# VH-VL binders against Stonin-1 (STON1): the designs that were tried, part 7

Target 1, 134 residues: Stonin-1 (STON1), of Homo sapiens (Human) (q9y6q2r275to408)
Amino acid sequence: GWSFMLRIPEKKNMMSSRQWGPIFLKVLPGGILQMYYEQGLEKPFKEIQLDPYCRLSEPKVENFSVAGKIHTVKIEHVSYTEKRKYHSKTEVVHEPDIEQMLKLGSTSYHDFLDFLTTVEEELMKLPAVSKPKK

## First folded at step 22 (VH-VL)

Design g98 (from g92 with light chain Y98Q)
Fold by ESMFold2, last read:
Structure g98 (fold): chain C 134 residues (1-134), chain A 121 residues (1-121), chain B 111 residues (1-111)
Amino acid sequence: as target 1 above (134 residues)
Amino acid sequence: EVQLVESGGGLVQPGGSLRLSCAASGFTFTYYYMNWVRQAPGKGLEWVGQIRNYANDYTTHYAESVKGRFTISRDDSKNSLYLQMNSLKTEDTAVYYCARGHFFGYPFDYWGQGTTVTVSS
Amino acid sequence: DIVMTQTPLSLSVTPGQPASISCKSSQSLVHSDGKTYLNWVLQKPGQSPQRLIYEVSNLFSGVPDRFSGSGSGTDFTLKISRVEAEDVGVYYCMQGTQWPTFGQGTKLEIK
């Protein structure tokens, strides 16, 4: 497991201002991502089951300073929605709908890469599923 | 093992100044919000203020009783938290604790041993 | 500021007997994120405060399961099912829904 920062709330539709806070992060076999407020707690405060439609965003560096860089990445879920074409009731278009599930950051490049590699390996091992629908 | 060690307490006259330090170890200091909490003799706990982490631009917040007189700062390269206290009053007499915090809502999970500030003539 | 009021302020308990401490807030502690940030800390004699319970009812690691927390809105309770000698100290409720404020404390002692 790794010490990371999590941006909360993960979606801007909440009333609270977003902020970054520390978490302890685990990735379990089967693509289970667990977030704890601190190492050693009995329960995660949040747990996510990854599926094959989950992906890692392109990593970024967001806050360069004298104290170092913050490496950030999002975990996103891609789903497709059916929409009617403007002129036709029978024509549908499947448009991707990308939902941000989490935004994570680390000042340790080693831990950051280790996490990314671990998640990608678990995503590659997941069984195929039908496309999610909205 | 998380450790927080306060220092810099002492006797000071009303209107004087004092600077407290808190040395941190055993955790990734730059990720955490850091707080000062005080306890006057024979009284309960009073939150003094907070400084947020690097990712939140080190923003600070203060209890009304100390605004304009106290300044919280940190040096992540030294794993250190500071409290600059100016224009001290006898009501500022207390044990001052360094406390590790998280984002808003989660309680202070580790506390130092405290350092005593006495403001009297 | 949210005012936190504890009752009783002092409590003497025979070892092995239960104890109950009430904490009331001047306004709801339900945050806009749906969580209730009511916490409990313990200050043992001659020691600094230490963590006990977060988010109403969740025990920190190493806290015995004879401790429990409950409540909602503005009314909260800390219970000890069987008091032991190591439980002596001052118990504070604390809210984190806004900038932190503490109750005045409840001193638990053994008789």
Scores: ipSAE 0.537, ipTM 0.804, lowest interface PAE 2.2, mean pLDDT 87
Fold by ESMFold2, last read:
Structure g98 (fold): chain C 134 residues (1-134), chain A 121 residues (1-121), chain B 111 residues (1-111)
Amino acid sequence: as target 1 above (134 residues)
Amino acid sequence: EVQLVESGGGLVQPGGSLRLSCAASGFTFTYYYMNWVRQAPGKGLEWVGQIRNYANDYTTHYAESVKGRFTISRDDSKNSLYLQMNSLKTEDTAVYYCARGHFFGYPFDYWGQGTTVTVSS
Amino acid sequence: DIVMTQTPLSLSVTPGQPASISCKSSQSLVHSDGKTYLNWVLQKPGQSPQRLIYEVSNLFSGVPDRFSGSGSGTDFTLKISRVEAEDVGVYYCMQGTQWPTFGQGTKLEIK
């Protein structure tokens, strides 16, 4: 596992500002992400099951004012919503919607790359599933 | 092995100033929120204030009893937390603890051994 | 500020017997995220405070399973199923739902 930062709340909330806090991450076989407040706890405070419609965003380097760089990445989920085609009563299309699940950061480039590689490998192992609907 | 070690305590007169330090090791200091908690002789625990991590621009928050007189700072390159105490009062006499914090209401999970500040005329 | 009230303030217990400490908050400790940030801290004689329980009922690593926490809303309880000599000290509840505040402490002694 790895020491990372998690941006919270995970989804935008117009009533509160976002903040970054420390977590301990694990990735289990089968694409299970576990987030712990600290290493050594028996229970994660959050667990996410990845599916083949999950993806990693392009990694970024965010420059914060005084202490240096944070390597960041988002975990996103793609889903589809049926929509009627323009000027048609019978034709529908599936429009992709992208939802941000998590935003993660690390000051260790080595740990960051190791995490990314591990997640990508688990995503490639996931079984095929039906296209999700919203 | 998480370790927090406070230093800089001593005897000062009312109205004086003192600077406390906390040396941290065994964890990624720059990720954590850091706190000061104090305990007056024979009394309970009182939270003094918090400084957040650099990803949150090192924002600070203080208990009302010390606001305007105490300043929390940190130097992540030295894994160090500081408490600048100005305009000290006899009521500030206490053992001062450095405590590691998190986001949300997760409690202070590691505490130092404390450093004693005595404010006496 | 959220006021945290502990009862009793002092407790003498025969070794091997249970102990129970009550903590009541002046308002609900249920955060807008649905979690309840009620925690317990122990300060043994001559020592600095140490972590005991987080989020009502979760033990930190190394805390014996004879300790348990329960409660909801504004009423919380710390229990020790069989008190041992090493359990002596002052127990504090604290809330993290807002800026932290502590109870007055409960001193546990052996009869």
Scores: ipSAE 0.520, ipTM 0.806, lowest interface PAE 2.4, mean pLDDT 88
Fold by OpenDDE, look of step 22:
Parts: C-alpha cells; structure tokens; sequence
Structure g98 (fold): chain C 134 residues (1-134), chain A 121 residues (1-121), chain B 111 residues (1-111)
C-alpha cells in the first residue's frame, strides 16, 4: 500500500471547491481498491471494485502547496450510450460517457508510478467485456 | 508520529478569560477537523466544539454549554488550534483536550495530554 | 443532541474473566452515508483518552484482539474476552453521526 491523497468530494458538484484528504491506499488482486483512514487499520472506510470499463486518466502534475507539486490521476468509468443519428432512423452511434469515480494524488513519484502500474495490471486481468447478448 | 500538545491552562476568576493552544505535529494539520473536549474533575467527557477546514473555508460548531462564550480558531501555517474562553464559569473547570477528527469520518483518533483550566474565586 | 446511555456505570472483573459494556443511543446512529459512527474510547487512570474502536466493531491499530465491538442502530456493546490489569480505566462510547456526544463512562476495575 501507499500513502495517497484523495480528492473530496469524489465527484464534482456545483460547489467548485474541492480539497485533498490523506488516505492509505491498497490495491488487492481482482482490481479492488481499498482506502483506509490510516495505515494499519483493520477495515477500509471505502472499497471500490474496478470493472472492465474502468480506466486511468492521463496522469497530471498539479499544484499542491506553496512549494509542492502533486501527481494526480483519475479513475474513470467509461460507458457507451446509443445515440441515433439525426438523419438516420437506423444508424446508431455509440458515444462514450466518462464518469469520474475518484481522483487520487501522490507527492511521491515512485509511489505514484507503482500505483499506476499495479492498477493497470489488475485491469488487464479483469474479464473481457462480454458483448451484450442481443 | 502524530502529536497534540495543549497549553495555556491555569487559574482564572469567574467572568475571566483564557486562551488555550494546541500544537499539532506528525501530520498535515490543514486536512483534519480539530476538536476540543473537556473533562470536569471526576466526570465524563464532554465535546466542546469543532473547527473544520474545507477548501480554506472554516466552519465552527459549539456545544450549547459554551456557545457564545467560547471561540475556536486555527492557524494552519503554525499547525495550531486555539480555544478562546470568555465569561468563564466555575462549571468550565476541567481538563481540556484537543482531539483530531478525520475528514471522512468522525472518530477522534488522536488526543493531546490535556491542559487544566480552573475557574475559581 | 443524541443521548448516549452506558450500562453498567461501574464494573469489577476478575482477571481472565470477560467483561461487557452496553451503550444505547436515543436515536439511530446510522449516518446518511450508510455508516454507523459509534466509537469506543478508553481513558486509563491518570492518562488522556485513547482510541479503541471505531464504527462499531473496528479495532484501532495496536488494540488487542481481546476487545470487540458489536451492535447496530441504537444498541451497541463492547466486549473484552479476557480482562487484564492493563484494561483498567473508564470506557466511553461516543457517537459521531451528529455532533459528538459521549456516554457517561463505565469504570472498569480489577477484583
């Protein structure tokens, strides 16, 4: 596990102001993210099961403090919605709908990279998205 | 290691004022809710108040017993929590603890050693 | 304010024997987020309060596994499977679902 910062609230709401909160983050086999108040606690306060539609956003570097930077990444859930083309009753276009699940940050580049690698590995192990049976 | 150290306790007359301080270390102070909890001699624990920092917006809440008389503030640049106590009463006599609250939960996960306030004529 | 009521207020236990403390709340402690913010705090003689259990049944780091918490809604219990001398002190239940309130405390002594 790693010490991370979690952006709160998890989802952007009408309130423009978000804050960071310290967490201890674990990634378990099967693509399970566990967030703890602190390291060594028995139970995570939040657990997220990644699915095959989850992805990592492009990592970024953001301002964290007056003298510090933070490496950030979002875990996103991608779904596709069917939209009918304006001029065609029969043509359906699938548009991606991207939902942010959480935004994470680390001041340790090493930990950040290790986390990204770990999550990517777990995502690849998830079962392939079965085409919806018509 | 997380540490909270209270100071500023002492003897004061009824109607007097006193300011307590809590020095925090071992964690990023600005991200946590901070609380004051007091304990009268031989009695139980009583929550006094809380101050939250959310995106540089500070909000405070107080127990009814101290509302209007006590003021909680913080200086995040100094990792310090304060309790300004005015119009002190004899029933305010207690050991005062600062306690850390988590931003996602409400547990008091760390406590200071406490500082003693005695209100007596 | 949510009123927390502990029973008993005092308990004398022979070392090695179990102990149980009840805590009842005047209303449900289930928060809107689905969690129950019921904590247990221990204050040993001459010391500051210290964390014991959070969210009903979760032990803080360093707390021995002889401690356990259970309950739901308005009824909660702290259990010590085998009381030791170091367990002497006053135990408080505390709710954080609303503005924090404490039980009266339960003084645990050794016979």
Amino acid sequence: as target 1 above (134 residues)
Amino acid sequence: EVQLVESGGGLVQPGGSLRLSCAASGFTFTYYYMNWVRQAPGKGLEWVGQIRNYANDYTTHYAESVKGRFTISRDDSKNSLYLQMNSLKTEDTAVYYCARGHFFGYPFDYWGQGTTVTVSS
Amino acid sequence: DIVMTQTPLSLSVTPGQPASISCKSSQSLVHSDGKTYLNWVLQKPGQSPQRLIYEVSNLFSGVPDRFSGSGSGTDFTLKISRVEAEDVGVYYCMQGTQWPTFGQGTKLEIK
Scores: ipSAE 0.711, ipTM 0.877, lowest interface PAE 0.9, mean pLDDT 92
Fold by ESMFold2, fold request of step 23:
Structure g98 (fold): chain C 134 residues (1-134), chain A 121 residues (1-121), chain B 111 residues (1-111)
Amino acid sequence: as target 1 above (134 residues)
Amino acid sequence: EVQLVESGGGLVQPGGSLRLSCAASGFTFTYYYMNWVRQAPGKGLEWVGQIRNYANDYTTHYAESVKGRFTISRDDSKNSLYLQMNSLKTEDTAVYYCARGHFFGYPFDYWGQGTTVTVSS
Amino acid sequence: DIVMTQTPLSLSVTPGQPASISCKSSQSLVHSDGKTYLNWVLQKPGQSPQRLIYEVSNLFSGVPDRFSGSGSGTDFTLKISRVEAEDVGVYYCMQGTQWPTFGQGTKLEIK
């Protein structure tokens, strides 16, 4: 597992500002992400089961300074919705609907890359799912 | 193993100044919110203030009893937390603890041994 | 500020017997995220405070399971099922739902 930061709340909330907080992050076989307040606790405060429609966003580097690069990535869930084209009764288009699940950050590039690799490997092991019907 | 070691306590006259330090080890200091908590002789615990991490722009917040007189700072390159105490009052006499924090809500999970500040004429 | 009130302020317990400490808050400790940030801290004689329980009922690593926490809203309880000599000290509840505040402390002694 790895020491990371989690951006909270995970989604925009007009009632509160976002902030980054420390977590201990584990990735288990089968694509299970566990988030602990600290290493050594018996249970995570949050657990997420990845599915084949989950993906990693493009990594970013935030906060340019001598001692303060933060490597960030989002875990996103992609779903598709059908839309009828204007003036067509039968023609539909599948458009992606991307929802942010988590935003994570690390000041350790080594830990960051190790996490990304581990998640990508687990995503590739997930069973294939049928595409939704139109 | 997480360790926090405070230093800089001593005897100071009312109206004087004092700077406390806290040396941290055994964890990724730059990720954590850091707090000062104090305990007056024979009394309970009182939260003094917090400084958040680098990712949150080191924002600070203080208890009303010290606001405007105390300043919390940190140096992540030295794994160190500081408390600058100005315009000291006899009511500030206490043992001062450095405490590791998390998200607002999760408790202080590690505490230092404390350093004693005595303010008397 | 949320005021935290503990009772009793002092108690003496025969080894092997249970102990119970009450903590009451001046307003609900349920946060907008649905969690209740009521925590317990122990200060043993001559030592600094140390973590005991977080989020009402969750024990920190290394805390014996004879300790338990319960409660909701504004009323909370810390219990020790069988008091041992090492349990002597001052117990504080604290809330983290807003900026932290502590109870007055409960001194536990062995009789």
Scores: ipSAE 0.508, ipTM 0.802, lowest interface PAE 2.5, mean pLDDT 88
Fold by ESMFold2, fold request of step 23:
Structure g98 (fold): chain C 134 residues (1-134), chain A 121 residues (1-121), chain B 111 residues (1-111)
Amino acid sequence: as target 1 above (134 residues)
Amino acid sequence: EVQLVESGGGLVQPGGSLRLSCAASGFTFTYYYMNWVRQAPGKGLEWVGQIRNYANDYTTHYAESVKGRFTISRDDSKNSLYLQMNSLKTEDTAVYYCARGHFFGYPFDYWGQGTTVTVSS
Amino acid sequence: DIVMTQTPLSLSVTPGQPASISCKSSQSLVHSDGKTYLNWVLQKPGQSPQRLIYEVSNLFSGVPDRFSGSGSGTDFTLKISRVEAEDVGVYYCMQGTQWPTFGQGTKLEIK
């Protein structure tokens, strides 16, 4: 596993913005992504089962201060929604609906690439699932 | 192995100043929020303040009892946390601990051995 | 600030017997993210504080399984199923739902 930072959603009852915080990240066989507060804990605080509709965004380099640069990537879920052409009763098109599942960052390019490679390999191994309704 | 080692404690007169240091090792210091917690003689634990990581612009927060007198800073290139204490009062007498923090309300998972500050005439 | 109240403040236990420590908060510790940030810390004689339990009931690595935590909302309990000599010290509950506050501590002694 790897030490990463996770972008954290805003807390509703606090005057706070989104934050980056430390996590220990594992990728298990079968496309299981586990997030721990620290290495060595028995239970992850969050676990995500990747499916074939998940993807990695294009990696970015983000600056937060003069001293630091962070390699970032999002894990996204793509679904297709059925839409009809304007005023057409019979024409249906499928448009992608992209949802961000999480955003991750690392100051280590080596660890960052290792993580990306591991996730891509697991995504390619995932079994087919039944098709969603159109 | 995670280690936190405080230093810089000593005897100071009321109204004086003192600077505490905390040396960190065994983890990626730049990712973590860092805290100071103190314990007055024979008393319980009191949170003093927090400094966040550089991804959160090193923002700081302080307990009301020390606001305006204490300043927390860090130097990620030296894996070090600091507490600048000004306008010291006798009620600031305590053992001061540095403690590693996270986002959300996850507790301080590692604590240093503490350094003693005594404020007396 | 959220006031944390522990009971008892001191207890003396025969080795092998259970112990129970109560912690009550002045308001709910359920955070807007749905988690309850009630934690337990142990300070053994002459030592710095050490982590014990996070998020009500989760043991940190290296903590013996005779320790357990429970509770919800404002009422929480730390239990030791069979007290041993190494368990001597002061136990603090601590909340992280807002800026941290601690209970006043419970001193556990062996009789």
Scores: ipSAE 0.508, ipTM 0.793, lowest interface PAE 2.5, mean pLDDT 87

